# Ledger of designs, part 236: VHH binders against q9y6x5

Target 1, 379 residues: q9y6x5
Amino acid sequence: LPPKLLLVSFDGFRADYLKNYEFPHLQNFIKEGVLVEHVKNVFITKTFPNHYSIVTGLYEESHGIVANSMYDAVTKKHFSDSNDKDPFWWNEAVPIWVTNQLQENRSSAAAMWPGTDVPIHDTISSYFMNYNSSVSFEERLNNITMWLNNSNPPVTFATLYWEEPDASGHKYGPEDKENMSRVLKKIDDLIGDLVQRLKMLGLWENLNVIITSDHGMTQCSQDRLINLDSCIDHSYYTLIDLSPVAAILPKINRTEVYNKLKNCSPHMNVYLKEDIPNRFYYQHNDRIQPIILVADEGWTIVLNESSQKLGDHGYDNSLPSMHPFLAAHGPAFHKGYKHSTINIVDIYPMMCHILGLKPHPNNGTFGHTKCLLVDQWCI
Below, E stands for the ipSAE of ESMFold2; O stands for the ipSAE of OpenDDE; V2 stands for 0.75 times the mean of E and O plus 0.25 times the DockQ between their complexes.

## First folded at step 10 (VHH)

Design yd111 (framework vhh_8dlx_2)
Fold by ESMFold2-Fast, scan of step 10:
Structure yd111 (fold): chain B 379 residues (1-379), chain A 119 residues (1-119)
Amino acid sequence: as target 1 above (379 residues)
Amino acid sequence: EVQLVESGGGVVQPGRSLRLSCAASGFTVSSNWMGWVRQAPGKGLEWIGDIYSGGSTFYNPSLKSLVTISRDDSTNTLYLQMNSLRAEDTAIYYCATGKDYYSEAFDYWGKGTLVTVSS
């Protein structure tokens, strides 16, 4: 009889899209559920880091997925698309599906959520799909709902990841109303199909569903470029990550590299690792490089070339353009309740509470999400 | 006022393909979910698959590789494409829909179209 939860992510769904476009299916979902208008994500505001923060409740410096491209100074390992399946990168935290399987002897299911096709602490999601961007939303949804209905031990935690509207946000930019309206209408249609599928299978009334995202999107321009090659020669450093947060590994003297970069552009901040603002919680991990460059919103760091991206993310997490939203429906949630803001790390302890799991130590605060839940008193 | 009219059935040889149509009136195919169901002589109803308002398709796992459901919103028509037909595919084929987008039941059915697969 355990409670069940489906966690759905639409990558790059900027919170203010809800105010600028029509979402009839999502609005019907919210009408009988809850809406958190802004979720303050973790720095850096990138896909892998924030998806792992959602399921661990930890800042990036604590869970170890500090960027989409990483270098570990202690082990000399490199993280990229081609080697993201090495458990080494994911083992600094315990994601909720591992806790679900180990504490309660329940099953977990996953359709493409970052980390779910990797054995973490020798535990992989009970049912999963190897990451493949070409697999349709319908196929992901069909597998998740089949596993929710036909599993022993029962699937009590399931995840579903979709790459849009992030891919289109990068291609068109969030201010392209014509293209973004078409993309976002398709997302709303997929939300409608999700709800209808759950109803057709008899899952809707007893399933908790969270729809959220990892970050937003901001408009970029070829008029807003920072040419790193104008600041410093490649012979002085190794580039670990480029834009909008550049991760610099000095080959020679760190101070000399810093001095060449510190006044190069009025549109980026240059930090020695120990000088990174405390509010970012982005310092205490060997995968954070000795020098970090942070571009101002809408500025792109390039290597003597133009950028084809009209939208990007990764910027300062205080920027509203970087914030996603959270909507939820189900027996654990109030109906018709709207909340202004939570931190993305607060989602994990809330989900643990819903599932009856003891959370691992985390950076979230359960009190921030209490007002969303029917079994909690709200103040 | 809601009417569903299946067409395209008939006698087909084994191994061939066939496309069935379902014309909807008093009802917009792009605003509701729709499905296909069949009944072989002397057998129960067998669900083939559904298409939802957003275009998402879900199939009976035993039939997934053999069928495709699609729609044409401009003609308000639902289609079932069937490939590699066998004698066991002989059945009356029905299209069906719910009374509204959130209905979980097949509330409206067509009269059916007979498909006979024989040599």
Scores: ipSAE 0.012, ipTM 0.502, lowest interface PAE 9.1, mean pLDDT 90

Design yd112 (framework vhh_8dlx_2; at its last look DockQ between E and O 0.01; V2 from the best seeds 0.00; counts 0 for: pae E 16.6 > 2, placed apart)
Fold by OpenDDE, look of step 13:
Structure yd112 (fold): chain B 379 residues (1-379), chain A 119 residues (1-119)
Amino acid sequence: as target 1 above (379 residues)
Amino acid sequence: EVQLVESGGGVVQPGRSLRLSCAASGFTVSSNWMGWVRQAPGKGLEWIGDIYSGGSTFYNPSLKSLVTISRDDSTNTLYLQMNSLRAEDTAIYYCATGKDYYSEYFDYWGKGTLVTVSS
């Protein structure tokens, strides 16, 4: 039988939650599998970009999903969470579920993973759910497990996405121990239900399961605000994305806009597109705007009418608070092995290996995950 | 010792609703998975549905629209709500649970409660 892989994402699950809270089910999962304690995600550390990086192995500049909100100056198209269905935005890369279907004539399944309800390169997941945040985890799990168990051709790759603890992190802030403890308990319970469901269906022993996340969460405060209106008039630019990385489209001379913003706050770095640090791998795409503003950790860029969150993400991808974790279990993985760090783009070549797929060109390094796999040498 | 005691069965007219209870002892209902199974006269066991430790419920597709499984942690009780009962729903209804948190089989059973649907 061909190898099977289920990729699960709990949005906004900060890596150090594992150290600060109890996860009986997840710890059991890890005990019988592997753990990567910290996953360095891609810049910017937002939901759509990082989820697409996981399944493509590409930096944001390469796969073209460079933010949750984007603007293309040539076509004048906009991308947002409410407007993400145009293949135009996704077609700069080939996600693994497409590869899975095209290379091996296999089936893929998806429960609300970003991009899975869009035909990419004229291919859509064999089974998928349209994104709807109101749909319960239970229903998503039910569909995924049914497809894994009863599909023909058999589903060999599946994705499952859940919005927590990200939503709660935004609402309460990651430092709210009382509320976050409750939220994270629920997440662990869902993991327990996932494992139990797989066992009940007889899938557990033969299914490779990866549980990961796209980013962490940092504490924000009303005392740490950067008000752009104090530095520049709205008539001088169009805001494409706001916080913590603002994308600025100048309406006047770019240099003038830059000069008005460069000293706006000591807690914000202002970059011309060509001056964006190379370590971000966030330069070589037309969808990146001429000027970007990057707030320091815990600082929020606001306009006068902007809403305030107690937690946020999207900051420098080198910050530990932005890092998720990765846990895995299944025939492909060792038992009881812990690894310190990988890059989020490293997940793609690993998944391709597990599934027996030839990976598309990517930015991942297979060597970084070799120690997780039973069929590989580990020094 | 794990014990499961079903109650609430009896004779009911077609179209009516009935709620069965399963009082559990020897374990915490919220820490394990529990399920309902029935056996009609002359037929084999039929799975109705399960509730997992995290609260997720899964149902037999043929019965999903007619049944709801829930639990009360404070009373350590499992429930089966049945609506729009039919003659074919006549059966002994059993509450069951696994030996372990991740058990794949029903290891413990109640004695069952008889439900008779008749006009």
Scores: ipSAE 0.870, ipTM 0.947, lowest interface PAE 0.5, mean pLDDT 96
Fold by ESMFold2, look of step 11:
Structure yd112 (fold): chain B 379 residues (1-379), chain A 119 residues (1-119)
Amino acid sequence: as target 1 above (379 residues)
Amino acid sequence: EVQLVESGGGVVQPGRSLRLSCAASGFTVSSNWMGWVRQAPGKGLEWIGDIYSGGSTFYNPSLKSLVTISRDDSTNTLYLQMNSLRAEDTAIYYCATGKDYYSEYFDYWGKGTLVTVSS
């Protein structure tokens, strides 16, 4: 049978949750497979960009999903959580499920991974669920496992997305040990259910499973606010995205807007597009606005004095609090191996290798992940 | 040590609903894989559905629209809700559990409760 891969994301699963909380089911999964303790994600450390980086192997400037809220100056189009279905936004890259299902005798399945309900390059996942946050994990798992088990041509690549612990991390903050312990216990129970279901259906021994995440979460506070209205009149710019990376489209002279913002707070870096640090790989796309504001960890950019979020992400991708983990199990992977770190863009060429796909040009390095794989020499 | 006691069986009219209970002792219902199985007179065992430790439920496709499995941790009880009952639903209904989360089969069974659907 052709090799099969299930890619699972638990949104907002910070890498150090694994050491600070108990995960009996996830730890059993890891003991029988591999762990990457620390995955360095892409800037900005937001949900849509990082999920697309996983499946394309590209930096955000190259795949075009540069934030959760975007504006394209050439077409005058807007992108948001509620307006994400236009293929225009996604067409700057080819995600792995498209490449996979265009092969002879292969199909792809998706339970709500970002972009899988969009016809990218006129191609939508062979089997998919339209995004709906009210659909239970069990229903998502049931659909994915039925498609893996019953489809012709066979499903060889499948995705599963879950909104936690991100949703609760925003609501409670990562430092709320009581609430986060309850949330993370539930997630570990769902991982146990995933493994048990795969075993009961006879899929476990021959299916490669990756469990990962897009980013972490940091603690916010009402004591760490940056008030933009104190520094600049909102008539001088259009706000494309607010926090923790604000995207500023000047309505007046760009240098004048920059000068009004550059001393606004010692807890915020202000960049002209051409001055964005090269290490971010976040410059060469028209969807990146002329000025961006990057808040320090745990600081929130606001228009007024209040914010209701207790946890957030999107900060500098060098911050450990923004980094997820990766665990994997299956015939392609070693057993009981731990690896310190990879880049999130490295996941794509590894997945292509496992599936026997020729990767599109990408920013990942296969050599960074080859120690995870049984068919590779590791030094 | 592990005990499962089904209740709520009896005679019901076709088209009615019935909820069966399974009182568990010697373990916590939320820590184990549990399920319901039935046996009609003179027939083999028929799997109804399972609930996993994490709360995920899976059903026999032929029964999915007619049954719901739930649990109550505060009373340590598993439930089977059955709707639109038919004469062919007449059976002994068993509650069962695996020894641990990764068991491949049900290790412990209750004695069953009889449901008779008769007009």
Scores: ipSAE 0.000, ipTM 0.450, lowest interface PAE 11.7, mean pLDDT 91
Fold by ESMFold2-Fast, scan of step 10:
Structure yd112 (fold): chain B 379 residues (1-379), chain A 119 residues (1-119)
Amino acid sequence: as target 1 above (379 residues)
Amino acid sequence: EVQLVESGGGVVQPGRSLRLSCAASGFTVSSNWMGWVRQAPGKGLEWIGDIYSGGSTFYNPSLKSLVTISRDDSTNTLYLQMNSLRAEDTAIYYCATGKDYYSEYFDYWGKGTLVTVSS
């Protein structure tokens, strides 16, 4: 049987939700599989950057998706997170579905994972769905399972992306227990339906399944706003990205813009690009702007306006509130094993090992995930 | 004792709609997955679709635009809504469920209800 892997992401699933809410279906999945309690994501802790880090094993400065909104200083191109399918933005790395298709006579399948509807290095996922948020989880799952079961050459790597609980986390905030309980129960039911569907199709026993997420969520408030218009006039800069990490492109001398911003708020750090902390691995890319503003956890940067977001992410990746989890089940994984933490960049080399692929150079460390795998000596 | 009772069958004209019901007893429909299967005269069983405990629905692709499966948890009842009926939809329609949420297939079936589509 060729090794097969299904990678599932529930956007914005904060690791701490596992402790505060009941997940009977996810707990049954974990009981016969593995759980990594915290995944240390990359900075900035946003959707597109972290989803691309999962499938490339690279920091954002290396894979080039450095934010959900970007500007490239060399080519003068602009990126929006809504519908930009220009391969230029994605070509600084090789995602796992491309690696899977190029090394062996294998196919990949994708239901909505960021980047899978874009040809990257002239290679697009063998089977894919054009991104459309209105497509149900059931339709995504039905297509993925059909492709896993009926493809020639065989689909050995498949991805499935779902927008919740991120959308509800933004709308209600993670501290709204009533609304978050409803949303998380629905997600647990979808996990149950996923497992049942795989069992009914005879896929469950021989399929490796990873359930993970890109980031967490923290509570925001109308009492925690940083009004950028109080600090600097719009004529001095172009705004590339706003909150909670603002990307500033100066229209005048960089030092003058920096001096106007540096003492603006006690709840925001202002960095010249070369002064961005090394621990972020967020410096060596033309898409990182000359000045970066980093808001403290729970603070929102605004332009003389209120924010309707009650939850947000993008903050410092050392914050536990920004961390997702990883659960996995299948023939490659131990049963009933818990692990404390891995780095999100470690997922890529682990997946390459499971699929028998040679990974492209990456920032992950295979040793960090060894204890999860049955064919590895943990100690 | 698990029991399933289908109702709502009968003679219907082409192009019309029909809703079938399946009353369940001995278990809770919201804790199990359930489905609909049909058998046309002289043909094998044809799967129509399933609904899982969490509410997710999966349909036979050839029938997806023509049918909708739903349930009423308060009355412990499963429904099959059929639209744009044609002569080839003439069949005995069965309601089915598994032993539990993690069962791999349908273990319990109803007696069936006959639907005849004719002008």
Scores: ipSAE 0.000, ipTM 0.331, lowest interface PAE 14.1, mean pLDDT 89
ESMFold2 (binder alone), look of step 11: mean pLDDT 83; pTM 0.836
OpenDDE, look of step 11: ipSAE 0.834; ipTM 0.934
ESMFold2, look of step 13: ipSAE 0.000; ipTM 0.244
ESMFold2 (binder alone), look of step 13: mean pLDDT 82; pTM 0.832

Design yd113 (framework vhh_8dlx_2)
Fold by ESMFold2-Fast, scan of step 10:
Structure yd113 (fold): chain B 379 residues (1-379), chain A 119 residues (1-119)
Amino acid sequence: as target 1 above (379 residues)
Amino acid sequence: EVQLVESGGGVVQPGRSLRLSCAASGFTVSSNWMGWVRQAPGKGLEWIGDIYSGGSTFYNPSLKSLVTISRDDSTNTLYLQMNSLRAEDTAIYYCATGKDYYSEWFDYWGKGTLVTVSS
């Protein structure tokens, strides 16, 4: 019978939270499974880009979800990040649930993972929930476990997405120990509920479960603002995305806009598209704008106003504060093994291997995850 | 020592509601999973539902619309709310928990509380 995999994301779960707070349920999960202490995500370190990188194994310039707000210069379309269901934005890659459904007579199930309520290459997840942030973790879990047990063709790949601790990280900032302690305890309790539900349904011993996240969180401040309006007048450009990576579409000569921006703040880097650092893998896509501004960690780009965000992400992917972790348990994984670092794009070929799927060409390296797997040689 | 004490049972008219309580000692209800199970006269045990440490609840599909499980962490107490009671709901009701969070079995049980639904 084919292997089964459940992929769970807790949005904005910074890796070092594991060292600063108590997670008894997650610790028990890890004790009988594997832990990757740091996952190096893709640039920009934002929700939609990194969630799509997890399930495609591609850098953002290759899969086309380059930000949470986008403009495509060729088609003149603008991405509405609030429930935009136009397949155009998602069709530059093939996510794992599509591959799962097309290569084998298998079903996929999804509770709110970005892209799963959109037909991609004319294929939508076999079972899915339309995105709605008001739906409880309990309801998402109930649907996923029902579909894992009661589907024909069988559900072999399932996803579960939860908005915390990201929402609270933005509101309180990661340095607010009292509020973050409460939020993280609730997440650990939900992980406990997940494990217990799978055990009670007889799924636990035969199901592969991955718990991961898309990015971390860093502390912001009203003392660390970059006012873009003091650099350049609105009449010279169209703003596609603002902070902490600003995407600038010039209305006049690109060089004139660049010259107005390049010396405006010591706390941001200003790049012409062709000068964006190669290490970001953020250059070769029409949805990447002609000028990109990258704020230093903890700095917020604003338009002549204050920011209410006490925490944010989107910063340089080399920053440990931007890194999530990965924990996994199941028949495919070793027990009690700790690994230091993988790239977020490495998750996709590992998942394809577990499910017996042929991966689409991708930027991940299967060798990076071999030590996690019982059927692989780790030398 | 783990101890569970059910209360709130008694004689109830058909169509009425009733709330049962389970006072727990020897462990913290918010750190373990707990469930309700009933046994009608001359019948086997019937699982009603569970509540897990995080507060997630799971019910027997045959009973889901008729019951609600909740807890009060400050008083270390588990509750079962029952609505639209019928004669077939006459049973001894037990609260139960595992020996630890990862137990798949009800290792600890209360002595039960009798609910009689009669017209």
Scores: ipSAE 0.000, ipTM 0.405, lowest interface PAE 11.4, mean pLDDT 90

Design yd114 (framework vhh_8dlx_2)
Fold by ESMFold2-Fast, scan of step 10:
Structure yd114 (fold): chain B 379 residues (1-379), chain A 119 residues (1-119)
Amino acid sequence: as target 1 above (379 residues)
Amino acid sequence: EVQLVESGGGVVQPGRSLRLSCAASGFTVSSNWMGWVRQAPGKGLEWIGDIYSGGSTFYNPSLKSLVTISRDDSTNTLYLQMNSLRAEDTAIYYCATGKDYYSEPFDYWGKGTLVTVSS
């Protein structure tokens, strides 16, 4: 019987929400499984980059999805949320569902995970849903469980993506306990529905399930704005991405643009591409612009306007507020084990091991996840 | 001690063919998964293809018509044949292996061999 894995992402699920709110269904899941308290994501701490890092095990400079908005200096192509269907943007890496399908008699299924509705290296997930935020969690879950139970060849890898609590985190901010309590209770109920449906279909005991997220959330404020227009005129640069990491393409000499920006605000760091800190692993890709601006936690970069966001992410990946968690249950995982920290790139080689796949070269370290797995010895 | 040593790179004119070699020591090529990956200047890693212990080959569909992976079990050597080279093929080429599914992915990479396609 081939091993099966379902990978679930709740976008923007900050790790410390687990300490500040009650999750009875998630807690029951963890009691008979494993919990990683913090997952150190990749920089920049945004949705598309981190979701692709989870399934490739690569830093953003290596897999090529370096932001939610990108410009490629070699080909002169532009990427935005509206044109994420061009395989060009996704072809710098091989995600796990492609590797899974290239081995004979294996299928993959996907409900909305970023990249799964794009033919990557001419391979699209065997079963998928075109991205549409209006599709309910129940419909996504119904399709995934149907595909896991009834596919021939068997679906061995499945993904499920949900936009909350990220959307509400942006709207209310993570410090709004009243609104966030309602949102997080609903997510816990969805986890309960997931477990119950897998049990009713006879899948629960033989399925490996990972519940994780791509990033956290930090509180923003109208009192913490950086007005870029106060420092530099639009005629000097093209803006590729804005906040909290601004990607600047100079129209004049790079040094002149840098000099106009370097003292713009005490609440952002301005880097020439070659001066970006090595610890970010955010330098070696044509889609990373000649100058990047990195706002301090909770600060928003704007163009002579106010921001309606009360929460945001994209900040320095060393910040605990940017960290998600990982919980897992199934035959591959220990029961009742708690682990402190892994890197988000470590998830990929762990998943390859569980599925019996040969991993493509990646930035993850299998040793970091050994203690989670029943077939491994931990030192 | 597991070692992989790539060779055969160099400067090549557009439209020509080139064969890269990967000499393996400390393990048996015919008993293991092996693959080729490349990294163009300033870009991330791009998967080329794999060969499994049984001899089955799997290729990046974008490259399938342009490349062939083979091995010589008697010399414990992996090969990558590339045809119709273009400027876009300029990259450092790496061979990689996992001795089993428990191996760390980066434990068994070569140092790479540089291929420059230039007129």
Scores: ipSAE 0.000, ipTM 0.179, lowest interface PAE 20.0, mean pLDDT 87

Design yd115 (framework vhh_8dlx_2)
Fold by ESMFold2-Fast, scan of step 10:
Structure yd115 (fold): chain B 379 residues (1-379), chain A 119 residues (1-119)
Amino acid sequence: as target 1 above (379 residues)
Amino acid sequence: EVQLVESGGGVVQPGRSLRLSCAASGFTVSSNWMGWVRQAPGKGLEWIGDIYSGGSTFYNPSLKSLVTISRDDSTNTLYLQMNSLRAEDTAIYYCATGKDYYSESFDYWGKGTLVTVSS
């Protein structure tokens, strides 16, 4: 029988939450599996970019999903995260579900993972749900487990995405212990329900399950705002993305726009595209705008208005507050093993190994994850 | 000691709705999963649905549009709401739970409550 893998994402699950809150169900999962305490994600530390990096093993400049809002200067197309199903945006990479279906003639299943409701290289997941935030976790889980248990040809790769704790992290901020405790307890209960459902259907013993996230969350404040309107008039530029990484498309001379912005705030770095730090791997793509503004952790860029966000992400990927974790359980994984850090791009070649797929060229390093796997020598 | 006590059964007319209750003691419903199972006269056990510790519900596909499972954690009580009752819904209805949230079987059962659908 071919190996099976279920990849689960809880959006915005900051790694440090594991130390500050109790997760009895997740801890039982980890006790018989593996934990990676910190996953260093890609820049910018946002939902669509990092979810696509997990399933392609590529930096954002290479896979082309460089933000949740994008403009392509060559084709003049605009991307919005609301119902944009144009394959153009996703076709710069080959995600693992496409590889799974094309290399091995196996089926893939998807419950809401970003990109899975779009035909990519003329291939869409064999079973999928069109994105709808109103669909319950239970309905997503029911569909995924049905497809894993009774599909012909067999489903060997499945994905499941959930919007929390990101939505609550934005609303309450990660330092609101009372509200975040309630939200995170509910997430842990959903993890318990996931494990229980897999056991009741006889799937648990032979299924590899990865639980991870795309980014963390940091505390914001009305005392930490950068008013872009104080620096430059709207007539000089088109705003492609705002906060905490602003993507600026000049309507006039680029140098003039840069000069108006470069000393506007001590809490914001202003980069011409060619001056973006190499460590970000955020430079070589037509969807990255000519001027990029990067706010310091916890600072919000605004347009002459207040922000109600008490938490946000998108900041420098070297910040521990931006890091998620990875936990895994199943026949491919050791039991009771804890690992300190991997890069988010390393998840893709590890998953390809588990499924017996040849990975497409990628930025991950298989050696970083081999200590997690029973069929590999560590060091 | 785990105890489950069903109530709310009786004689009902076709097309009517009925809500069954299951009072749980000896454990907290939010720390375990629970389900409903029925047995019609002369037939085997038929699974109706489960509610897991986190509140997720899963139903027998044949019954999903006709039933709703819910619970009240503050009163430690499980409910089964049934709509559009038919003669074929005549059965003894049991609530049941596993020994813990990771159990794969019903380990504890109530004694059941009889529902008769008759005009």
Scores: ipSAE 0.024, ipTM 0.574, lowest interface PAE 6.7, mean pLDDT 90

